VHH binders against Phycocyanobilin:ferredoxin oxidoreductase (pcyA). Designs and how they scored, part 6

Target 1, 241 residues: Phycocyanobilin:ferredoxin oxidoreductase (pcyA), of Prochlorococcus marinus (a3pcf5)
Amino acid sequence: MLSESLTKTKLTDPLILDLLQNIRKHRSMLEDLKSIKIDPNLTNIISNEIGRELYIENEFHKAKGFRKLHIEVAEFSKNLRILHCVFFPDPKFDIPIFGMDLVKINDIVSAAIVDLSPASQNQALKYEKLLSGVDKSSFTSLREIPKWGRIFSNNVFFASLRNKSEKNDFCSVVDQYLSILIKLSKKAKPEFNEEIIQERIDFQKNYCAQQMKNEKTSMVLLKYFDEKWVNNYIKTVLFDF

## First folded at step 1 (VHH)

Design d3 (framework vhh_7qbe_3)
Fold by ESMFold2-Fast, scan of step 1:
Structure d3 (fold): chain B 241 residues (1-241), chain A 119 residues (1-119)
Amino acid sequence: as target 1 above (241 residues)
Amino acid sequence: QLQLVESGGGLVQAGGSLRLSCTASGRTYAMGWFRQGPGKEREFVASISSSGGSTYYADSVKGRFTISRDNAKNTLYLQMNSLKSEDTAVYYCAADLEWGYSSEDYDYWGKGTRVTVSS
């Protein structure tokens, strides 16, 4: 998909729409934003089979400082809704990896995660202080990061959201993380030291490798697609590295 | 400052195969192949992500051409099979300075290598 009109699709969930609009607002502040064309068979998928309805919609962009800006919205069987977003930096720039996932089943958010994940050892130290200013005290159902999640910062947000207040507060957390990302991206200068660039490459490779160990992603997709398609989608659409 | 040098072009009969190479003077990110036939505008052929994990092809070459890369050698390849007379063109290597893949807009370009497919 080259269009930014995902809000005109079958997606009507207010929380996901609010998050999507907020993400797009921050993305629009990036310099040299341009859409990326991908394989149409992997971009937008719709099935109206009764009891197995689904849609998956993807947006891909790149911008100064970012090799890939990815947003995915999906709905399965009219009750499971997912918003997935990863902004992968260009390793020439000292910019962290922005990641966000929201998994909603009917009216309950079973998983809400957002992070500015380090893309170098130096970033892990620097960003602890920047992210510690984001207030998370209003959330009642914070969750422990799984073992595959060693890629996340010490300030990763992970929770279940059960009430309207927490859903609104999560939108605020995402907004704050995105605001920090945009500020960092505007200040970042290109690096030409090959060893520094290689470290950032390795961090992104590790991020993608660890994310692919999240069995919950493949379990959902395997209910609707064959293993070959699922493997291809995860490696080429979600975690290309 | 980055230089891209294409090689492997030549004359080949219809139905034949050629492998094009493009060597970069340094590290590149997304890379692609474009071509320009006689009297035509430059058109997209294929692209590949920095890691090689994602590839994209123009409809006219899908199933016949395969793009690949060897990052240790800073080299991009295009394996062209089942060549047709309409594949006759100058083939250009292109590279992005930024990581990722792009539809058609690249920062650096080579000078091209000529492919002629006889009937």
Scores: ipSAE 0.000, ipTM 0.116, lowest interface PAE 18.8, mean pLDDT 81

Design d4 (framework vhh_7qbe_3)
Fold by ESMFold2-Fast, scan of step 1:
Formats: structure tokens, sequence, C-alpha cells
Structure d4 (fold): chain B 241 residues (1-241), chain A 118 residues (1-118)
């Protein structure tokens, strides 16, 4: 625990800290929340090599309705900072996948994305009106979703953030998406039909397979680690289905 | 309440093979095998994700043991090849009803005993 606290104090970016506080606030509202211990070498990855400095912290939890609540915070050389968060539902529950990424270089947010991605057939019909009601009119630099991003809902938010106002507005969008997720999770009941559970497993498997087509993740890690380590990290830590 | 039942243990000569099975009374996400040898603490052997696409092995068994699952039968398998005397243990099937965790398993079977003679 002390080593985790010390690692967390290295993160001083106000936007990332605000988003982390928001994510942790919503996570704390989940039933049966429990931290998951993983390989210590995967929870805190640190290099102080000159010109190749990096810091990666992984935080894992589980809760009723969720098989894996994952937060990754990373800082790489040349002031590249990443916040990655995916809440994977337990397939016994009809809950969407929460996903969020923020990529910041210096003061420029080149990518800010958040979604409640469908984890079963027609699931989005239960919440898409709530997502569409989230005000997104203040953003000036919306980005196109790549073709592998067909896993996302019709209300996926993707933009670069140009100024402090847009950064604050993105925190508000994330807050509202998480509020909707928590509401959905509280209404969900466990399913025991094997065919229905298998369909939800297939949705999460497809989500992970499509996310792994995002070459940006592997390209960043390959600057610091060999291909075998990177493939293992992506398949076991980030997208483990 | 979720129930796990292990089977397939027995006496085998060093260098031999055994296949262990674990049947769950319902769907499980991540599943794992653990073992406890005489005079030892319970230790991790292998785990598999809910889909079966991701597997993890303890260094002592890599290349010799293979974990797999049949989700249609709610059954987990451990194929054990090139058995050594140090593999002698009670083998436990474990799962977490609400987690893909490799380390915190809430449901355990009663175990199946494997004895490897040398």
Amino acid sequence: as target 1 above (241 residues)
Amino acid sequence: QLQLVESGGGLVQAGGSLRLSCTASGFTYAMGWFRQGPGKEREFVASISGSGDSTYYADSVKGRFTISRDNAKNTLYLQMNSLKSEDTAVYYCATDEYSSSWYEYDYWGKGTRVTVSS
C-alpha cells in the first residue's frame, strides 16, 4: 500500500487528478467493491532511465455487476500522460462497458474519449436517450471514430480538448456517463441462462479484439518494452477477454 | 450458491500424465487451479479467463500443464504432462462469482489428490 501511495503522488496533472477523483467517486457507489491484488510488477511499472522515463500504475477492483474495474495512469518521457479506464461488466449482468481514455502531451489533450459501449444485443436501447441528453455542444474539435470503433455506442464522445473550458466540460461528460452507468448497474439482476451469458461474453470478446486493433497503444509501449512483454500486457492487463 | 466439484486425481508415476476436471453448477468468469503440497502453503498453478482466450501459468508448470475450459459444459480442465514428484498435492478448482481476478477467488472446490511416485 505505501508503494502505491508513493507512486500516486508522482501524478500532479490537474485534469488527470480531477478525472481520477470523479471515477473513484462513482466507483465507490458500487456494491461489494473490493480491490484486486495482481502481480506487483504489473501494478507499478517504473523506469528512471534517462530519456526513457516511465511510470505506469494499474488499479484493479471488482464489484457486484462488474468482473473488472480497471484504471491505468501512465506518464512517459517527453511529458506524455495517459489515463485509461475500462469497467467490464460481469456477463451475468446486463450492463454496458464503460470506457474512457485521455491522452495529454504537455498542455494539449489530443484524445479524449468516453462511452457506454453495448455488451449485449439491443442493450443500448435502454440508455441511449440518457446519453444523447448529455450536452456536448461546447466542444469545437470532435474527432472521427475509426472503423474498428464499431464497438462503441451511437453516443460515443471523441474529441481533442483545446482550452481549460473544454477540459472542464469533458470532466462533466465523464461524470454524467458514469452516473448513468451506476444507475443501470443498480437495476441489473443476475442471469443464469448459459446462452444469454455466452452472448454477453462474445460482446466483451469482440470489444477487446477491436480495441487491440488500436495500434497507438502498442506503438507507445513498444518504445519501452519488447514485443512479447507488450503483447502480454495488452492481452492480460488491458483487454483480458 | 455456486458449487465446484473436482475429479481426476490419483496415483501416477513420474513422467506420466493426468487430466483434472472441475465442474461448476453455473457460469463462472475466471477460473483457476491451485494446489497444496505436503507441508506447504496453497499456491497458484494456472488460470483462464471467462472466454478461454487468456491463460496464465506458474513458472513451475509452464510447458508441462495446459489449462482449458468448455463453457457449454461449465467445466474447467488441467492437462498435466511430465509430472514430477514435486507436483504431489491436493489440487483445488477456484472461481470468483463476480470477478475475472487471478488472485482473489471466493468459491473453492474440496480438492482432488494427485500423488506422483518417483
Scores: ipSAE 0.000, ipTM 0.200, lowest interface PAE 15.9, mean pLDDT 83

Design d5 (framework vhh_7qbe_3)
Fold by ESMFold2-Fast, scan of step 1:
Structure d5 (fold): chain B 241 residues (1-241), chain A 120 residues (1-120)
Amino acid sequence: as target 1 above (241 residues)
Amino acid sequence: QLQLVESGGGLVQAGGSLRLSCTASGSDYAMGWFRQGPGKEREFVASITWSGGSTYYADSVKGRFTISRDNAKNTLYLQMNSLKSEDTAVYYCAAGEYYDSSGYPEYDYWGKGTRVTVSS
């Protein structure tokens, strides 16, 4: 494609590589896809300091229907691996917020989450219908959503993954949610009613505000960076609405 | 070093089926099949993620070919149905560590190929 980034990612974790390939493949189906240039000192960070190794890589794009398509891959002290992805819709379009996180400590996936989160009141019912067909019965370690997670749909997927079969099944769930997102994005038309647009802006602001209450993100980063840098990263790179 | 060995090629009649296998020394890679017909450049056929959860196909084979993998056996498969004379080629197994922005692996490891001939 003309809007393609030529970014190469060398990762040794096969689950993260599979998920990243799936996300990038679905992203490539979006219209008017363009990479966004961000300060490399904020977005791509590497340290080889013994005992404090870290690697953070960020990809930013925009597309028709989306104000920001963000993927983050991070590795801390060679034992904690994170894949974070949020596709923020352009409020002019009736498209949900796609979010996905995978947190892997050594060989254990302690958190795997994916959702099409509502960007308006009326989307909640649409998500129940569209996402109810996704089979989650093969997962044995489903987790309860934390209190800050009231932003998620009633069909949010949240689990720890204990074996390769569940990791494979999670990739399938992510593919299904992304497929639904792409179909919704292709059907969406721009909205011109300012009240409807404002509601969608408010939903995204609330989404970002609630996500910033997730203390686990800041706790990990504070082991490597000072509070000023961490606050700037969370507010400008991860949740900038 | 990752080693890839293809097998299962041979002569088959048009409309027939054939299954190719690729044995790898490891399975923690995105993998795919490519082919090169007589007088043609090497072309993409199909790919599969490490987990086997996602598959991708070239338009020319979609609906006829199925890619799958068995990570316990370190084996990649290509089930080819409704074969056509145009499918005659040497088929190569490939594996990659890097992804481009289109979501395709950049294949750094290649097998030596297995020949498929489809007769009329």
Scores: ipSAE 0.000, ipTM 0.260, lowest interface PAE 13.3, mean pLDDT 82

Design d6 (framework vhh_7qbe_3)
Fold by ESMFold2-Fast, scan of step 1:
Structure d6 (fold): chain B 241 residues (1-241), chain A 117 residues (1-117)
Amino acid sequence: as target 1 above (241 residues)
Amino acid sequence: QLQLVESGGGLVQAGGSLRLSCTASGFTYEMGWFRQGPGKEREFVASISSSGSYTYYADSVKGRFTISRDNAKNTLYLQMNSLKSEDTAVYYCAKEYEGWYTDYDYWGKGTRVTVSS
């Protein structure tokens, strides 16, 4: 049986620990925060099989304004480490989708992404000015978003991180995006118009559908799990709607 | 993965076609093409997933370029049709650095494509 704690240092590194602390700090500022438990056989996995060691731990919460606050930490074969985080808003509230991923292979961060993705047509224009103030000039290896990533805002941050200074600066960018999210969540009022709520539901469904077109997740997982398990994990744990 | 080698560039008239190739050694990766034209920033052209199931294109090349791969030989192709003068660039093959969202490694000097009008 796995511990629900993500504080086991052997399965995280200093950057992941710093990011987790920052994410959890901002999450703690949300009203009516409650833990959600899901089947541990699907969501919390450990294998010590030599040459196939892996660890996956998920934590799920809900809060006022959010239907699902999800954090995933994973390590595969002691060299690939992933931190995945998506905060899905409750469609009754005018709040964007917070998403971030960090992929680290040995000591190299091959991918660092963070965004406040629009959950309605109006949000794309409305939030542009808030996100444009985040300084990204210190990063030397900015990356282009694939076309399946049309779900992301015009201010999505995507880079590889080449040195400790850039890793620290990425923590700052994540902190700034989370600070904006928390401020937006505190201002949001519940919506009762069913058509407006349905638009937000449709945006989240599209977000999940587009994310599932990125087969990098399935490529990693298929080395350890069968196709049925991988499809179920992606659809129910990572991108449910 | 030590080296990616691009080939197939050359001079072609507007409306013509060219096929670029890139070979890699080692494991299966997401592969892509980037280009840099005179006085322009390096830009994304196309990518293909490791399985070949998903392809992604820059808006400027959609419907004209086709990316494909031979997984048995780790060879990447870019079929370029209906070439325009603005397609003039050095084309670089890139492999994905393995991970959830990946960085592309560029290797070699690329292959030059010149489209005359």
Scores: ipSAE 0.000, ipTM 0.138, lowest interface PAE 13.6, mean pLDDT 80

Design d7 (framework vhh_7qbe_3)
Fold by ESMFold2-Fast, scan of step 1:
Structure d7 (fold): chain B 241 residues (1-241), chain A 121 residues (1-121)
Amino acid sequence: as target 1 above (241 residues)
Amino acid sequence: QLQLVESGGGLVQAGGSLRLSCTASGFSYAMGWFRQGPGKEREFVASISWNSGSTYYADSVKGRFTISRDNAKNTLYLQMNSLKSEDTAVYYCAADRYGSEWYDESEYDYWGKGTRVTVSS
């Protein structure tokens, strides 16, 4: 199920709406795009309890070259807003992992990250010239990648966003990374060598395992849901393999 | 362009056993079996993951059927024991499921042409 109408009804943050529209635009350019059916009790949660409002909305698709195209929009107590997106390639294709997160608390973007992460040992070198062409000089608050983030490329973007100009510039960076991803996906051919496919599977497993070391995700969810639900959500909705 | 070829179907008496095979022309991530009985919709039977070997079964076949695979041969098996007349169907092999919904046929990218199993009373 696509939840664009639900997002438009519940979410009013202009930056998240602009990013979501941009991501959906690029996703629409993929071949053989189709929605994936996931249990709604795990994927779309709404509570209107006064003083403890929340909503979580997930969109899942697959397409030629991608096993899972995932977008998550969440809002907690009308204060914390999150946009999370990971496009997992089909390991038969030589395509990097697209990931982005935006975390906004009140009016402050505390974290904005985007990357085309390597899905094989040679991908970082192969794609570096395309990624290094993205200008990041306009941002004033670049952030250091944590140790578990060694899964990211040398061209990962990570920053806090201070003003409207930086928020607009971040949208441009995301647009450029997605444009590169779409270009790579259109040229990619299926691989049938088992060793090459296995390497790409192992890279995605490592990506998911390292992402699960980010305690911030589980800490936020544990304030609203029990441990069993949180574990199931992280392993089946966010970082499955 | 993954091709799936089922074999092992045939006529068997109630209470008997059959083993179905499905050979893929190349690597696949996850594989499963679906069946379609006379005058019925296609339904899920069993699924197995390539990486973990995790198996899932329809309630109607639990304890009677066993799914397994040989990754080196790109071959999927369905061992069917204690066969019943209601197991009569064309059995289809499906491959390359990467979602978590093992029972949803729309999750599978490749399908074989099927092998017929008839269980006589």
Scores: ipSAE 0.005, ipTM 0.230, lowest interface PAE 12.2, mean pLDDT 83

Design d8 (framework vhh_7qbe_3)
Fold by ESMFold2-Fast, scan of step 1:
Structure d8 (fold): chain B 241 residues (1-241), chain A 120 residues (1-120)
Amino acid sequence: as target 1 above (241 residues)
Amino acid sequence: QLQLVESGGGLVQAGGSLRLSCTASGFTYAMGWFRQGPGKEREFVASISSSGGSTYYADSVKGRFTISRDNAKNTLYLQMNSLKSEDTAVYYCAARPYYSGSYLETYDYWGKGTRVTVSS
């Protein structure tokens, strides 16, 4: 339902629609998929104020192996478009954190990022090999990860996308990372050791803390919302742990 | 300053077994074993989480080596079975005393090494 709403109401960008279709396809493969209700004052926001038009639409689900499956689509002043997606694992399961962002200004993709980020020490060593087979040679504008980005795997993808071919290739990279995630989720068994579960909780807390050091998110939102609302949105909607 | 002291190295015949130990002077979060053979670069062998519940092994040692830890004694172990001549190396204990999240692999403290020689 929420995914249908995003498609119908606001979004017309072909790249974002293609990425949403890919993400929703893989999400549909998860067991026990169900919607999560979060405060609607924080999730679906529309303003038609001239020169300050915006919309933000969020989808929240949970599934076996995942505590929160989150997709955000936003448009600011009819020129800045953002697709944000993070699939947070349930710490009882040995599953990495899936993260993806696309930032598009008019027709320019300034940032495209995707990763399966480790949710434990064991994952950092073991899952690196699974991601190294993804071909990134077709991209001409790879970007360096900022210092706060130590949360990402050694195989994080980060680039600007300069042409239609690279935009299509990025969709393929996202499909490959999601395919790996779904396979890992199907094999994962619940953990009952409290210390192992606590390590995974701590990894997700650190992931959220480091992501909140990305000032670009808050700078955009502060143009439209007060500081209290922005801090609440980032801490409760985007990076809750 | 955290100190790591390895022990248990020695000479063993191919097909034999050895148990390496590494004692830390204080608490460690993450621990692992690395090795360096003659004329080779240092390579990863095995690692273990703070609780001992999660382990990872290099493909070359899977099924033959077992990593474990005793947190009450601040001691890391590597049980090495079915030893091969290519396992001949100096074995280094490595540790990180803090949790760092989903970091790129880093170990801040290293022992001086213990030598393992496997004769054919």
Scores: ipSAE 0.000, ipTM 0.113, lowest interface PAE 17.1, mean pLDDT 81

Design d9 (framework vhh_7qbe_3)
Fold by ESMFold2-Fast, scan of step 1:
Structure d9 (fold): chain B 241 residues (1-241), chain A 116 residues (1-116)
Amino acid sequence: as target 1 above (241 residues)
Amino acid sequence: QLQLVESGGGLVQAGGSLRLSCTASGFDYYMGWFRQGPGKEREFVASISGSGGSTYYADSVKGRFTISRDNAKNTLYLQMNSLKSEDTAVYYCAADSEWFGEYDYWGKGTRVTVSS
């Protein structure tokens, strides 16, 4: 289920721990949940070099309705912590792409994002009413989506989190988005029309291509790894399609 | 806590050169230079990855300015050549620890004045 390394390392950060617990709880509700074996060298990445310490832990699963369920936890020198999660649907099913990221340095959350991103033209309109019901009024530092982020829904949540109350409220927003995803996944039936399936494949390809335009992901990794390693990691571990 | 301190600003004649420096108490960040001219909004100038392997420039400074870093000295540099009156501004050193390109640490700035 969880990688042994993730469990053993035990993050002491309460926010990341709470988010992981919520994600894992919702994931456990999926049918036919199975661990995916990947290259062991990409599951756990560790450096103990003084002043350049890091560890990255990856967890992969698949389930009915989903081709890949991915959780990444990363810690870098100077208490930089990242939680990244993307649940990619199986294109045979009418299910949106779940994505979330949290970037924290010391006690400051500079970026907190969560979305159910459209995996077809009709999903953006069809699911808007379900997502608009999530209350975001308690947050004081909402942020604008970058230009590459046109892949996100009109109801994407993006903010800096300023205090403990907002950190707790963000956990609630993530829980609500995951709850919607699980309900949609249980309702979805397999599609056999090749044209509809191809549209969903194209949407996931575009999602991955646009995410790879986020230079900040590569800039963080380039502090520690060479360009070839970073390009391989982003294309095969984070955004494969 | 990260603190950024710029130096190297001053008065220079058009066509001249100037080198700005930025020292930091810790140096594991994606770093950049921004500037704000009289009556203008703050604009991006150049950025460099933590390893120094990737650099990016605003179109207005390409071929004239060079960004570099010395990680052993915790210092970021901006070499400015072929200076124009339009380059007159307060120059700011910035560090970005965020996922979306927002710079969260800023220096106080160093003033550059280019005379004709």
Scores: ipSAE 0.000, ipTM 0.138, lowest interface PAE 15.2, mean pLDDT 81

Design e1 (framework vhh_8ghr_2)
Fold by ESMFold2-Fast, scan of step 1:
Structure e1 (fold): chain B 241 residues (1-241), chain A 121 residues (1-121)
Amino acid sequence: as target 1 above (241 residues)
Amino acid sequence: EVQLVESGGGLVQPGGSLRLSCAASGFTFSSDYYIGWVRRAPGKGEELVARISSSGGSTSYADSVKGRFTISADISKNTAYLQMNSLRVEDTAVYYCARDYDFWSGYFDYWGQGTLVTVSS
């Protein structure tokens, strides 16, 4: 079994560290886990320029059932902190897309999102009940999904987190979604029907296309990098087809 | 202390125009954040109608207001504006100025008090 490669984070934020530990724990349960090398000059960046400080750290893996397991940690100007995670399934397997984002501005979590997004029409119907069993009643600041977010399941979790109790509860929701993902990945068998595989490819292409409609990602990056670099980063590192 | 103070709301006839202002204090306009105008009509959810980077370099609009509304920022005055032309009855709402650093659209860390815009026929 392959040893997991760990990238050290510069963040000491307890919530982000707890989430990273939980994500890495579940990732380590995957079969045939192998780190992927992507150009570190594109993917692991640090600047200490006063007033324009930033760092971006990426981890990439693949595993049985997954073409790309991606974790991104970023901090901009010492106040905006982001944890981004997408586990893209191998289209040969009946596994949903795991996505999770946390956006923290100083001490405020303005966005906390997690979903097992459908990678086929069949998944949207079949996996609904598995996600509906996760208790989300403790959260007081649930947020409405933007229109481009039609890629998400009907059980997508999206909220601002007001206090330490809600932050702990969010970690529990993420843990439950990851547990479901791992169980689904263990049961999934390879598909050989080209039409079914193509549908799953098309769903992932649509997922990436819709995520790229989130203008905030490009706007943050354009403050620090030129348009060509930003376009390459988003299309190659974050949301590759 | 961060504050956003709106002004310029009021009563206007259909086809008329209004200019809303959002005066910011407690921070300086920079590319580290965005200013949005969010409206809420009675019985409806929040709608993000326009957004601008505080440096003034990038703007976006909801389909419902494209070609009619223009968002701008005056860095020297630390103030954002929403120029509303060709107003319709359905534009009647409380308009909020809001600041965000969030990469998810419509999720803001500071809000103004809101200013009422009434478009009556």
Scores: ipSAE 0.000, ipTM 0.186, lowest interface PAE 12.4, mean pLDDT 81

Design e2 (framework vhh_8ghr_2)
Fold by ESMFold2-Fast, scan of step 1:
Structure e2 (fold): chain B 241 residues (1-241), chain A 123 residues (1-123)
Amino acid sequence: as target 1 above (241 residues)
Amino acid sequence: EVQLVESGGGLVQPGGSLRLSCAASGFTFSDYYAIGWVRRAPGKGEELVARISGSGGSTSYADSVKGRFTISADISKNTAYLQMNSLRVEDTAVYYCAKEGYDYVWGSYFDYWGQGTLVTVSS
C-alpha cells in the first residue's frame, strides 16, 4: 500500500521503501512540521548517462524540537543504494540525534545502522536505559563500531543483514528507536541557559565533524561530481552545523 | 544469501605454485566493495595478503607476498583469484576470501568471510 507522501521517483527497493514510509510516518507526528528549501541543484539529481547513472533525492524539514529533519535516498550506477536519515535536534531541547543508514550493494545490505546519539554529556546516561529493551538477539552479523566514532551511544545498532527475516527485524528496530525519539520530543521543553545550549551545539558540531571523517562518502560522490560540488553537498546537505 | 566459497588449497613443495579461487554468490562484483585474501597461521594472527576492488581495478599486497602473489577478479564469473608463485614454508596457513562492504557512514571492514582453504607448503 503506497501512501500519498511517496514521490513519483525511481524508488523500487522494498526494504528502502518500507523504511522510508516508516520514517515519514513518525516524522508526521512531530509538531510544527515545515519543509525547508535547499538549492535543488544539490538536493534532487537524476542522470541516465550510461555507466554514470545516478539518482539522489533529499527531503528537508524542521519541527518543534528539531532544527533539521533530513532523509536521503541515493542510487549509484544501479549497484549501490543508500537510505540516510539524520534528525538533528534544536539545541534548545534535550533531544538526542537520530541517525540511520542502510547501505545496499546489489542485493546485500552491508551496513544497517540506527542510533539515538548523545547531544549532551547527560543524554548518554539517560538514554541507555530507554534503549535496553530493544531485542537484538535475532541478528547474526553484528558489526564493531570504528574507534574514530565516539559520537554514538552504547545502544547503537550496527549490522549486516543477511536474509528477509533480518531485514524485517531491522525495520522493527528502527521503528522502536523512532518511537522513543518521538516520545522524548513530545516531553522536551525549551532550555534558556546559554551554557547548556552551547554544550548541545558543540556535540552536534562534533557529530558532523566525525561523520565527515568517513572518506568513502566523498570517494563515491567524486566519481560523479567535482570537488567543489562534493564538499558543498557533504557540508550543506549531509552534515551541516 | 551471501556466500564466498574458497577452493584450490592443498599441499605443495617449496618453490611451487597454487591458484586459489573465491566463488561469490548472492551479490555481483562492483566498484563499491573490495575482495581480500586473509591468511591465518596458528600463533601469528590474521594477515591481509592481497586486496582488489570488486571491479578488478585497484590491487594491493602485503610486503611478504609482493612479486610472488597476484590477485585478480573475473567479473563475468563473479570469482576472485589468488595466484601464488614461489611458495615458501612460511606461506603455510588457512586462506580466507573476504568481502569488504561499502559503508559510507562507517570505516572499511570485511563484512563477509568464506570458510577458508588450507595451504601447506612442505617437502
Scores: ipSAE 0.000, ipTM 0.269, lowest interface PAE 13.4, mean pLDDT 81

Design e3 (framework vhh_8ghr_2)
Fold by ESMFold2-Fast, scan of step 1:
Structure e3 (fold): chain B 241 residues (1-241), chain A 120 residues (1-120)
Amino acid sequence: as target 1 above (241 residues)
Amino acid sequence: EVQLVESGGGLVQPGGSLRLSCAASGFTFDDYAYIGWVRRAPGKGEELVARISSGGSYTSYADSVKGRFTISADISKNTAYLQMNSLRVEDTAVYYCAREEYSSGWYDYWGQGTLVTVSS
């Protein structure tokens, strides 16, 4: 099940399609789900220039408990494929930040990451037991978290995926993390204490600031777009607050 | 078979210059493979000093070397270079050439390392 927006990509990668289907399935379980429109000139781009083909498609939603539900699919020069997903909670709710990235070059998944990142001081301890219950023992190429990645939980998953079995197992990890997120979101109640809300705002601001230190995104985009466009895309589309 | 072969290390005076070379084989130079220069001094951890896409379009530098070191690539020779100017005693380290597939942060192939000693 693909949305109309993704039919434009000509994307046929089975792993990315499986992940997209699963993310959208979990997203559909959220209350008050509504599409958000952002300038298509900034968010949805196609070029068929030979040797410089690219496709970027973004989906934005909001829902009860979430200020922004974001999915990005991108393909560059027909060989680099990216699936990026971040679900940002509404700071009135005690819900973690769901983040997922998959980077695939031809048949190699060089980076697969998923986390329920703390959006408050107490969440790191509260959710640690739930996340540690997700089996991650089958993966052979675990990767070290970069310095900017200290925003992640103690149970962040980060690996290269070496074979079909590991790709299937990654889909299972993502599914389990999303299932935990949805359950947490359904139990969460709005907070009205300004100090508690401000802590959660500060956590999301720090998350976005640290993510913007990851130069990988800007380096890829700068091949195709000018610096002003890239800076605006990263700060407005990907990691806003 | 992916191989990285380093050359150009040695002894140099403070304020001097050296150029390190990294000859790569077993992959095509493009903007989705990166070559990094990583150094390790005795008693210190690894420091990524400079990085370049194998197609030469993108470069980055550690703050400690910015303005003094320049990384470049010769696509026709499948070789990356680190031009080190205004060398300081604290630049003394073993310098490794490493391949990063895409901008992944994962260095999957490493050269053997070349020693750079900056002393009088």
Scores: ipSAE 0.000, ipTM 0.147, lowest interface PAE 17.1, mean pLDDT 81

